# Ledger of designs, part 21: VH-VL binders against q3z8e7

Target 1, 156 residues: q3z8e7
Amino acid sequence: MVEKIPMTASGYKKLEDELSTLKVKRIDVIEEMRLAAMDKDMRENAPYHAAKEQRGQIEGRIKEIEHELKYADVSEYTDTNTSKVNMGSTVKLRDPKNGECCTYTLVSPKEIEPLKGKISASSPIGKAVFNRNKGEQIEIEVPSGTLQYIIEDISF
Short names: E, the ipSAE of ESMFold2; O, the ipSAE of OpenDDE; V2, 0.75 times the mean of E and O plus 0.25 times the DockQ between their complexes.

## First folded at step 11 (VH-VL; framework fv_denrakibart)

Design u3 (at its last look DockQ between E and O 0.59; V2 from the best seeds 0.00; counts 0 for: pae E 7.9 > 2)
Fold by OpenDDE, look of step 11:
Structure u3 (fold): chain C 156 residues (1-156), chain A 119 residues (1-119), chain B 113 residues (1-113)
Amino acid sequence: as target 1 above (156 residues)
Amino acid sequence: EVQLVQSGAEVKKPGESLKISCKGSGYTFTTYWIGWVRQMPGKGLEWMGIIYPGDSDTRYSPSFQGQVTISADKSISTAYLQWSSLKASDTAMYYCARQRYHGRPFDYWGQGTLVTVSS
Amino acid sequence: DIVMTQSPDSLAVSLGERATINCKSSQSVLYSSNNKNYLAWYQQKPGQPPKLLIYWASTRESGVPDRFSGSGSGTDFTLTISSLQAEDVAVYYCQQYYDTPYTFGQGTKVEIK
């Protein structure tokens, strides 16, 4: 089976944008190397070595991004009532006891932002809601007991 | 606008070599897979293989492995399909198509290149 | 290789009636990690390249009319045209992109009765 790297649509877009930026930066750094290389003693040319190191870092990151884009697996939201929670989904959970709601977005490990409600699909909440339908009741195990929530809404 | 433009129709004899092309535009060529599909006259679609122009990673169908060569020149956003020695049985329409990543099918197709091999 | 088998090979349906095409894969194309079916449907009209209609078994490609729908999971899939139109006369293909080679079905020819 072909390698698949799960990610959100927004994550994918960010990688594309970063790639574009790095490609431009690479050109600039190469020019810096060229200018620095005009000095006679290359062994003592700190600017040249610095630029060369930076180029290496940029190229390394470019390769990483290209690999991620190459094997990306981005889930899309469907307008069907049978849509299930998946990577990239924003899920609204309602406590059936008190009516309180919380919202989470399932993201890849590299995209986790707990303060913004961006959680991993492998997190306890992520595992509980993953592949579930709107209207379904889910259970989350916590040290104090079992929490129950209803999936009130799913969006992308 | 995303476009895949293929080279023109070819008329060849058995034993001759051939290289047809598919030029992509309207998108980042190096970050999308390009596939080739054969369709013999009056027959169905056959998946031949795909290439990732960014690093030239190429994958073939077992049925086409060693029979054709898929390549790409990212500097001109062009993918290629070539034969070293054509057979009459290679007569077919050949399509190139774009695949965003392995989680997606072919979303954009070239217009096709008709290859006719006859004595 | 995953073998894709369509049924029927040809189908004649009256205008405005439902057309149903089936596709079976020799292996499951359901990915357990994301619960997605890596199955697509294409439409090919005479003298034209194939056109993507459905991907992930049930998601319509942009611009595809609502009368086209895909269903199924695992190894059994169905393309449905709820109300056949004259412009729907074509050959339809299913394809799995679960694992290479990304094989096609043999195609189903849809005609007007």
Scores: ipSAE 0.506, ipTM 0.799, lowest interface PAE 0.9, mean pLDDT 92
Fold by ESMFold2, look of step 11:
Structure u3 (fold): chain C 156 residues (1-156), chain A 119 residues (1-119), chain B 113 residues (1-113)
Amino acid sequence: as target 1 above (156 residues)
Amino acid sequence: EVQLVQSGAEVKKPGESLKISCKGSGYTFTTYWIGWVRQMPGKGLEWMGIIYPGDSDTRYSPSFQGQVTISADKSISTAYLQWSSLKASDTAMYYCARQRYHGRPFDYWGQGTLVTVSS
Amino acid sequence: DIVMTQSPDSLAVSLGERATINCKSSQSVLYSSNNKNYLAWYQQKPGQPPKLLIYWASTRESGVPDRFSGSGSGTDFTLTISSLQAEDVAVYYCQQYYDTPYTFGQGTKVEIK
């Protein structure tokens, strides 16, 4: 199986934009390291060591993004199977014990906003609802135990 | 405007080496896969292999592993298909093609390079 | 390797009539994580490179006429040309892109009878 990383078109675009920005920042940080290395007292060269650490963080993030783009599997919304939860779906979850409802939208990693209910397919909630039908009972594994919900509605 | 432009037709003798090229333009060359497809005269399409030019990750069909070399030079946005010793059976049309996204098939194709190996 | 088998090898259809091409994979090309079939259809006219018609088994590529449609799931797939036009005379190939090697079917030649 070729590795695939599901995401939305918006998420893919955001990764491309971040990569472009990081590559520019990398150039700037390498220049900061060069300028700091022109200081003849290398034992106390705090600017050099700060830039070196920043470069390491930038290089790490660049590699992560490049891996995600390489294996990206970009999906667009479709109305041919609106009965199943997919990327871009908005799901309404009902607690069967008290009838309370929560609403979540499956988005790409770059679009995650947990406070607004925008979650990834790899989150505990996203994993539990993905590819499920309206009316199914699901279990969500959280650190404190297992939660039970009913998929009340699915929309785009 | 996405384009894949391949090198011109080749006439070769058995035992000679050959390297044909596929130049991509109109998109970020290093972040899309490039594949090679063989079509022998009067026959169907055969997937030979694919490369990710950004890191040169290369994957071959078992039928072509060890028979050809797929490579890329990302500084000039060019992918290559190479033989160290051509056989008459290598006579075919060779296409390069791009995957737009990993989860999509080949959306843009080069015009093809006819390779003729005889005598 | 996933083997792709097309049927028929050759098909003659009257102008304006329906042409149906079948493609069977030796194993499922449905990726359950996104519920997509990694199956494509290409058209190749003489002297031209292949042209993408359908991806994800049933999604038409931009600019492809509505008379081309794809259907099926898992291992069994169909390309349908609802009203054959003279310009549709070509060889048609299915391809799986679920896993490498991304194998093609042997091709189906469509002609006007």
Scores: ipSAE 0.012, ipTM 0.596, lowest interface PAE 7.9, mean pLDDT 85
ESMFold2 (binder alone), look of step 11: mean pLDDT 93; pTM 0.951

Design u4 (at its last look DockQ between E and O 0.02; V2 from the best seeds 0.00; counts 0 for: pae E 9.4 > 2, placed apart)
Fold by ESMFold2, look of step 11:
Structure u4 (fold): chain C 156 residues (1-156), chain A 119 residues (1-119), chain B 113 residues (1-113)
Amino acid sequence: as target 1 above (156 residues)
Amino acid sequence: EVQLVQSGAEVKKPGESLKISCKGSGYTFTTYWIGWVRQMPGKGLEWMGIIWPGDSDTRYSPSFQGQVTISADKSISTAYLQWSSLKASDTAMYYCARQKYSGRPFDYWGQGTLVTVSS
Amino acid sequence: DIVMTQSPDSLAVSLGERATINCKSSQSVLYSSNNKNYLAWYQQKPGQPPKLLIYWASTRESGVPDRFSGSGSGTDFTLTISSLQAEDVAVYYCQQYYDTPYTFGQGTKVEIK
């Protein structure tokens, strides 16, 4: 299986928890359908059709989560021993004009905390630093133009 | 503590059926791949296939497709490997193993089940 | 299928000497998007199941002694035991887990000279 879906261990756990909750809800909805189906006129059975629609939504989300878990490429912060920016890396960026620095950590989507510098690999900053080396100059495209930074340090 | 405990050794004759088991504990059984590996006497390791116990999604090595059945019973956290008709060439040690994630290899192994097929 | 070829088939090493095992894949096991090599090394001691030593080509599994190290990228990989101990007598296997079937190398038997 070549497909790889990046996430963190905490992201994996959150998906597991959601899956568990949905499987319980599915049991309840299937019982609601069974009870409603005891009325023989299925076309005029609004409770049955409402439960059937809810079941479809639950089943769809279950399949999505199963897919994400089956192909999960999970990295811990301690697992990323690389010379390049990767998931779990902490990157220090320096503005070459004034020497000011800022720090970001690449995390899974469920762990994003922008105010604490925890960003996704798909964010503008994340895209610009991903797979780059220490010392490289990067450009971040924003609506007002292009910002330039130097990767001062990469840590785990 | 993650454990995989396999069923005991088997001595069988050609043509007989067999189902061996691997019980997982100490983790969420339904959300990790579990696989089977064959090791013939004096030989190396052979990847047979894996199963996702949550929905029974099963992937086989081409060499074993149609030769064995991999299955799971998630209600008792148990994976199975079975033959409908054993051959003498099925004599081997069989391991089950858990794949930590799709992006990781087998991190926990069962103790092995020795299957001997002779007339 | 990705074929994994180990060399040598066996080697004899004096206690405290370095042991080097090579593994070559028939196609790259490097996933370019994340720069990870989906290559593992296992140790199998006589009468025991295999034990994971290294994943992602160079990352030691928790509890594995520092004398074990992995290197290489793409198609060429190496397992090094920097100072062989008596308990390291085993057969060592590489495995790719890049794409199914997740094939193993033929194994390399390490023994004491």
Scores: ipSAE 0.644, ipTM 0.867, lowest interface PAE 1.2, mean pLDDT 88
Fold by OpenDDE, look of step 11:
Structure u4 (fold): chain C 156 residues (1-156), chain A 119 residues (1-119), chain B 113 residues (1-113)
Amino acid sequence: as target 1 above (156 residues)
Amino acid sequence: EVQLVQSGAEVKKPGESLKISCKGSGYTFTTYWIGWVRQMPGKGLEWMGIIWPGDSDTRYSPSFQGQVTISADKSISTAYLQWSSLKASDTAMYYCARQKYSGRPFDYWGQGTLVTVSS
Amino acid sequence: DIVMTQSPDSLAVSLGERATINCKSSQSVLYSSNNKNYLAWYQQKPGQPPKLLIYWASTRESGVPDRFSGSGSGTDFTLTISSLQAEDVAVYYCQQYYDTPYTFGQGTKVEIK
């Protein structure tokens, strides 16, 4: 099976933007290397070696990003009533007991931001809501017992 | 606007070599797969293979492995399909198409290149 | 290789009536990790390249009319045209993009009765 790397649309876009930035930076660093090589012997040319190291780091990161983009599996929101919670989905959960609501966005491990409600699909909440429909009641096991929530809304 | 523009129709003889092209525009060429699809006269679509122009990673259908070569020149946003020795059975319409993500099908298609091989 | 088989090979339907095309895969194209079916439908009109209609088995591509819908999961899929229009005369293809090679069905020709 072909490798598939789950990620959000926004995550994908960030990778594209970073790639673009790194490609420009690479050009600058290469020029820096060229200039440094003109001034001193290569063995004792600290600026040259520093620039060369930086180029290596940039190129390494570029390869990583390209790999992720190549095998990206990005989920998109559909307006169908049968839409299920997927990677990238923002889910509004309502406590049927007190009416309180919480909002979470399912993201890849690299995109996790707990303070912003960005959680992994493999987290307890993520697992509970993944592939569920709007209106469904889900259960989350916690040390104090079982929490009940209703999926109030799904969006991207 | 995303566009794939293919080279013009070809009329060749058996044994001749051929290289047709597909130029992409309106998107980042190096970060999308480009595939080739064969359609023989009056027949269905056949998946030939795909290439990632960024690193030239190429995947072939077993049916086309060793029969054709898929390549790309990212400097001019162009993908290629080539034969070293054409056969009469290679007569067909050839389409290039873009795969948006690894988990996506072909969303944009070229206009097609008709290849006719006859004695 | 995953073999895609469509049925029927040809279909004649009256204007305004429902057209149904089936597609079967020799292996499941449902990915358990994301519960997505890697199945697409294309429309090809005479003298034109194919056009993407549906992906993920049931998601319409942008600009595709509502009368087109996809359903199914695992190995059995269906393309439905709820009310056939004159401009819908074409050959339709299913394709799996679950694993290489990304094989096509043999196609179904839809005509007006």
Scores: ipSAE 0.506, ipTM 0.792, lowest interface PAE 1.0, mean pLDDT 92
ESMFold2 (binder alone), look of step 11: mean pLDDT 93; pTM 0.950
ESMFold2, look of step 12: ipSAE 0.007; ipTM 0.479
ESMFold2 (binder alone), look of step 12: mean pLDDT 93; pTM 0.949
OpenDDE, look of step 12: ipSAE 0.343; ipTM 0.752

Design u5 (at its last look DockQ between E and O 0.46; V2 from the best seeds 0.00; counts 0 for: pae E 7.6 > 2)
Fold by ESMFold2, look of step 11:
Structure u5 (fold): chain C 156 residues (1-156), chain A 119 residues (1-119), chain B 113 residues (1-113)
Amino acid sequence: as target 1 above (156 residues)
Amino acid sequence: EVQLVQSGAEVKKPGESLKISCKGSGYTFTIYWIGWVRQMPGKGLEWMGIIYPGDSDTRYSPSFQGQVTISADKSISTAYLQWSSLKASDTAMYYCARQRYSGRPFDYWGQGTLVTVSS
Amino acid sequence: DIVMTQSPDSLAVSLGERATINCKSSQSVLYSSNNKNYLAWYQQKPGQPPKLLIYWASTRESGVPDRFSGSGSGTDFTLTISSLQAEDVAVYYCQQYYDTPYTFGQGTKVEIK
């Protein structure tokens, strides 16, 4: 099976809206590129090269969004259920060796902000905590080895 | 409102071709899978296959692989189920249904298309 | 292919009583990465298309009455109608959507006794 991409209903809607917007922008940029290409000196045509680069960025983002929507596993949760880790949950992880704690919130791919602790459910940490209960010890595989944590708290 | 509208009932003879349709509206057609389900008279539901209209990724039940063609025309938000040569055993109700790949299965269903194949 | 087997094939239940339908899959439908069971329940009344009741084995679809509940994990699943109403007379199907081909159980007809 292809990896399922967890996201919230609001995250899915945001991606749908962004895709629609980008498809409209793509039409405009292709037309700008066509008009600029009417100048036969393409090496000196700054508007053509700017439009070409913008088109590349738009096409890349469109393909990324289409992939995420194709394999999306959408949660319809609007719930503050804290018995198990789910999309939208904030988890506090404690290192049993030294008592240090880290806090993470599971969010959709568009909402990822790693420096603020907002991670995807498909990240190593997200996979390890998903559907787990408070008090469970989990293993997180990272490039430097395997980390051990205890789920100290689950909240929304 | 999300709606799937199927083409009307068909009466055919063995050996004839047929293409039935399923038009989706009220949502972005290209980003939801469309599946086809057969129900023979008085029998249960049989999953035939599924298509992602955005890229035409199509997956068939082995029981139906090579027996039917599933396709879509995203410009008119329509999925199709097609036979090149009908058999009497193809007499059934055929449903289309929308789903996401994994999280929420067939959430909206078409009204069904009755296909009758007899001499 | 994952074979889905329902039991019983039919049952008759008095109004207001509990109806219980079982569904077994030939393989686990539990997806280890998210710990969810990819099993759904549908209701089909004569002359109508199926209607989704339950997905992920136990999550009720929006607008489905609270008397419908799903339970189970792995290979053994149950649909429960806690207090049967006249409008619940239908054929009920389980379906796995863990892996293609997605397969249905043979159906269970529920009647008023």
Scores: ipSAE 0.013, ipTM 0.584, lowest interface PAE 7.6, mean pLDDT 85
Fold by OpenDDE, look of step 11:
Order: sequence, then C-alpha cells, then structure tokens
Structure u5 (fold): chain C 156 residues (1-156), chain A 119 residues (1-119), chain B 113 residues (1-113)
Amino acid sequence: as target 1 above (156 residues)
Amino acid sequence: EVQLVQSGAEVKKPGESLKISCKGSGYTFTIYWIGWVRQMPGKGLEWMGIIYPGDSDTRYSPSFQGQVTISADKSISTAYLQWSSLKASDTAMYYCARQRYSGRPFDYWGQGTLVTVSS
Amino acid sequence: DIVMTQSPDSLAVSLGERATINCKSSQSVLYSSNNKNYLAWYQQKPGQPPKLLIYWASTRESGVPDRFSGSGSGTDFTLTISSLQAEDVAVYYCQQYYDTPYTFGQGTKVEIK
C-alpha cells in the first residue's frame, strides 16, 4: 500500500511555505560557500565549513518536507449533511448536562497544540469524535468516569 | 491557473522511437505526482504509471512495465513518456494528469496526445 | 492489482430521470486509518479529456453540479445523476487510488433515451 501521511490543509500549506523559504536560503548559503572558498585554504576555512554544514542541514530538511508532501493525505471539508469528523476538522462538543461547550481541532502529531485545542486524532477525545456525525453523542473515558458530549458542530 | 499542456500529435512507423511531453504550469511542479493514461481508439482509460518530479520516483502498471519509460525534467516543469520501439498496438490517445495531493485522484488533465503507428 | 468493474456497460435514460452507475472493486479501497474510500468518478465527453467529478467516493469536485452524487463503501460504489441533462451524455469511469496501479473501471456510456 502507498504510504499516507495525514495532515491538515494548514499544515500542508506551512510545509509548502517552509520549502519555498529553504530553497531560497539554500541559494544564499551556496553563494556564501563560493565566496568563502575564494579567500582561504579549504582545510582552515571556518566560514566555508560553517556554510557547508548549514547547506547540509537545509538540504536534509528539504528532503524531509518533500517526503511529507509526497505522501500527504489532506482532508477537505464538505458542506454535505453527511459530513463526518476527519483530520483537520474543528469540532464543537456540548455537555448535555450543563450545556457547556468546548472546541477541538484534530491535527497530525506534528501539529499538536493542546493550549489551542489542537489535538491528535489518536488522543482519547480524537478517537471518540473521529468519523462521527454532527448531532451524535460520544463518550470519553476519564479517571473519574465517563463523560458524555454531543457533537454540536463540525467545521474546517 | 493550473495547466497541463501536451506535445502535438505524432505519426510514426513500427520500430521507431518516440518521446512525448507534458508541461505543467500554475503550481509547484516538483511536489505533485504526474501520471500517464492510455486510451486506445474507442476503448477505456488505462493507468500507465506516475512520477514524482521532486525525486523522480516512478511507478508503473505491470502491464506497461518495461514497455515505456516515464521521466521528468523539473527544471522546465515537464514530464515525458517514451518508447524505444513503437508497435502498431501503441496507437492511442495519451493523457497526462496531475494528482491534487498524494493519494488523490487526477484533478487536472492535459489535452491529450494522439499517437498513430502504422506501416 | 485491484480490478474495477462497472455496470452497466451502457445506459439509456430519459431527460430528467435518474441515472445510476455501479462500480465494484476486487478488494476494499477503504483505508482503516482515516475511514475514507479512495474511489473517484470521472466524466469524459467525446473529444475531451476526462473530468474529475467525485473523489473519496462521495465528495464532489469543485464546480460539479449537485445532481451528481457518489455513494458506497468498501467494494461497492454508485454514481447517481438525479436528473439527467443533455450535457451529461458521456462515458463515466470509476477509479481506485488506494494502491498502485490506480486502476480504472471499463467505463459506462450514458445516453439519452
């Protein structure tokens, strides 16, 4: 089976932007290497070796990003009534007992930001809401017991 | 605007070599797969293979493995399909197409290149 | 290889009536990790390249009319045109992109009765 790397649309865009930036930076570093090589013996040329190391780091990161983009599996929001919670979905959960609401966004492991409500699809909340429909009641197991929530809204 | 522009129609004889092209524009060429699809006259679509221009990773259908070569030149945003020795049975319309994302279907298609092989 | 089989091979439907095309895969194209079906539908009109209509079995591509819908899961899929229009005369293809080779169905020709 072909490798699939789940990610959000925003995550994908960030990778694209970073790739573009790194490609430009690579050009600059190569120029630095060229200039450094003109001035000193290669064995004792600290600026050259520093630039070369930086080039290696940039190229390594570029390869990583290209790999992620190559196998990216990005979910898109649909306006259909049958829309389910997927990667990239923002889900509004409502406690049926007290009416309190909380909002979470399902993201890839590299995109997790708990303070912003960005959680992994493999987290307890993520697993509970993944592939669920709007209006569906879900259960989340916690040490104190079982929490009940209704999926009030799904968006991207 | 995303566009795939293919090279013009070809008329060849059996045994001749051929290389047709597909040029992409309006997007980052190196990070999207390009595929080739054959359609023989009056027949259906046949998936031939795909290439990732970024690293030239190429994958073929078993039916086309060793029969054609898929390649790309990322410096000019162009993908290629080539034969070393054409057969009459290679007569068909050939389409290039782009995957929207990895593991996605073909969202943009070239206009097609008609290849006619006859004695 | 995953074999895609469409039915029927040809279909004649009156204007304004429903057209239904079926597609079966030799193995499931449902990915368990994201619960998505890697199945697409294309429309090809005479003298034109194919056009993507539906992906992930039921998601319409941008600009595709609402009368086109996709359904199904696992190995059985359906393309439905709720009200056939004159401009819908074409050959329709299903395709799996679950695993290489990304095979097509043999196509279904839709005509006006």
Scores: ipSAE 0.545, ipTM 0.819, lowest interface PAE 0.9, mean pLDDT 92
ESMFold2 (binder alone), look of step 11: mean pLDDT 93; pTM 0.946

Design u6 (at its last look DockQ between E and O 0.52; V2 from the best seeds 0.00; counts 0 for: pae E 3.7 > 2)
Fold by ESMFold2, look of step 11:
Structure u6 (fold): chain C 156 residues (1-156), chain A 119 residues (1-119), chain B 113 residues (1-113)
Amino acid sequence: as target 1 above (156 residues)
Amino acid sequence: EVQLVQSGAEVKKPGESLKISCKGSGYTFTTYWIGWVRQMPGKGLEWMGIIYPGDSDTRYSPSFQGQVTISADKSISTAYLQWSSLKASDTAMYYCARQRYSGRPFDYWGQGTLVTVSS
Amino acid sequence: DIVMTQSPDSLAVSLGERATINCKSSQSVLYSSNNKNYLAWYQQKPGQPPKLLIYWASTRESGVPDRFSGSGSGTDFTLTISSLQAEDVAVYYCQQYYDDPYTFGQGTKVEIK
């Protein structure tokens, strides 16, 4: 089994909690479908079709979570290895051409918030910075070419 | 506390069936792989196979495919290793072990079940 | 299947001295997505189940004494016991958990000289 899905311990727990909640919600929506199905005209039964659609979304999300948990590769990080970028690290990148800086934090897939700079280790930026030291120059692939950055700072 | 408790030692004759158990507690049983490891007398460790109890996805070492059946009953947090017809060469210690995450190795081991097969 | 080969098969070391065990895999167990080596070390004392010592080639499991350390990458790995103690007499196994089947090395018996 080569498939491995990187995540943090916090991300793993969040998925476990969400799965538990969804399994309860699934029970509720199945009951809603049962009650709505007591109406003889299923083709015009808006409550039934709404519950059926919600069940589909819940079942799909449960399958996604179960797959992620099954192949989870949980990275445990501590401040004892702050010299290199790792899961949970916050990196400050400087563009050597113009001096502009940007900051990113490596998080689990469920913690991704790109607008806040929370990215996965599998993203272009995440791949480029992972396991690198402060002061290293890195390359990030974008559609228009390759961008060059210097790792200005690493924190946890 | 995470625990894996295996069923007791077995003394059997060739041709008999056997099902030994491994009960997990102290964690969410359905979201961690459970593996079975054989150790023949005086020999090393052999990975037999692994099961994901949440969906019963079961994977065998080629050396053990068709020789044993690995299964789980998630309602009682128990994994099983079973033979339909034991051979004298099945005499060994059998361990179950938990893989906490796909990215981690076996972190918790059962105490072992000694299976002795003799005529 | 990824074959794991340990050396030596047995090792006698004086109390307080360094013990070194080598493990070689037939294929790389380094996973590119996270740059981790999926290599573990176990200790098995007589009459006991194996006990996890090291994972990811060099990360000590909680509660494992600092005298145990792992190193190496790709296909070549080493377990080091920096100052052998009487309770360290055991058989040591490496294991790859990169891909199934999760194969073990044949074991290295460590004894007091």
Scores: ipSAE 0.274, ipTM 0.688, lowest interface PAE 3.7, mean pLDDT 87
Fold by OpenDDE, look of step 11:
Structure u6 (fold): chain C 156 residues (1-156), chain A 119 residues (1-119), chain B 113 residues (1-113)
Amino acid sequence: as target 1 above (156 residues)
Amino acid sequence: EVQLVQSGAEVKKPGESLKISCKGSGYTFTTYWIGWVRQMPGKGLEWMGIIYPGDSDTRYSPSFQGQVTISADKSISTAYLQWSSLKASDTAMYYCARQRYSGRPFDYWGQGTLVTVSS
Amino acid sequence: DIVMTQSPDSLAVSLGERATINCKSSQSVLYSSNNKNYLAWYQQKPGQPPKLLIYWASTRESGVPDRFSGSGSGTDFTLTISSLQAEDVAVYYCQQYYDDPYTFGQGTKVEIK
């Protein structure tokens, strides 16, 4: 099987946008290199070397992004009642004891934003809810014991 | 709107070379795989191969390896399928299609290019 | 290569009745890491290119009527048309995209009885 890189649709789009931006920036940096190279002694031309280094960084990042996009595995929303929690899913968890609810979105490691409830699928919560169905009860192990939650809703 | 527009019908003789095209629009051409599918008259769909225009990574079906060449020109958002020497058995409808993402089905298809090879 | 085999080759069904098409793969197309079946269904009407109907074995593509549904896992899959309509006359193909080459089934022709 071909290697897959899990990510959200929004993450995919962000990578596309970043790629476009970097390609433009690369053109500018190449021009800077050209201008700097007009000086006689390139070995002591700090602007040239700086631009060259920046070019290398940009090109490295471009290759990384292209690789991620090439092998991206993006989960999509389904209208089916049998939908399972996947990458990109927003899950509403309800504590059956007190009725308290919390919401999390499963994202790739590069997209993690804990303050916004964006967590990795490999996190304890992520692992507990991944591939689970709406209405299913899940358990999360914490130092103080085992927490019980019901998956009340799944969305994208 | 995502669109794939293929070149027009071709009538050729055995031994002749041919290159047909598929132009993509309405999306980022370099970040989606493009595939080619053969359909002989009255027959089913045959997966020929795919190409990633971003780096020109190309994968062929064993049945079509060495029989055709798949390529792309990302500067004009166009993919190609070509033969160096056509055979009568190459007579078929040829479709290009876009994969949704890596390792996904074809979600958008071209209108098809009919290739007829006869003496 | 993964071989895809459909059954039957042709099917005649009365209007409003259920049509069932089966597809078998020579090896499992279920990916253990994400628990998804890399299986798609296409519809092809005469003189037209194929149209994607179902992916991930059971997810309907946008704009596809509710009467179309996909089921199955591993090596055995089914496309169901709950109530056949006149516009559903076509050839249907399954395809695995688990591993290249992304092979198609031989197709099933659906007609009105």
Scores: ipSAE 0.139, ipTM 0.706, lowest interface PAE 2.3, mean pLDDT 90
ESMFold2 (binder alone), look of step 11: mean pLDDT 92; pTM 0.939

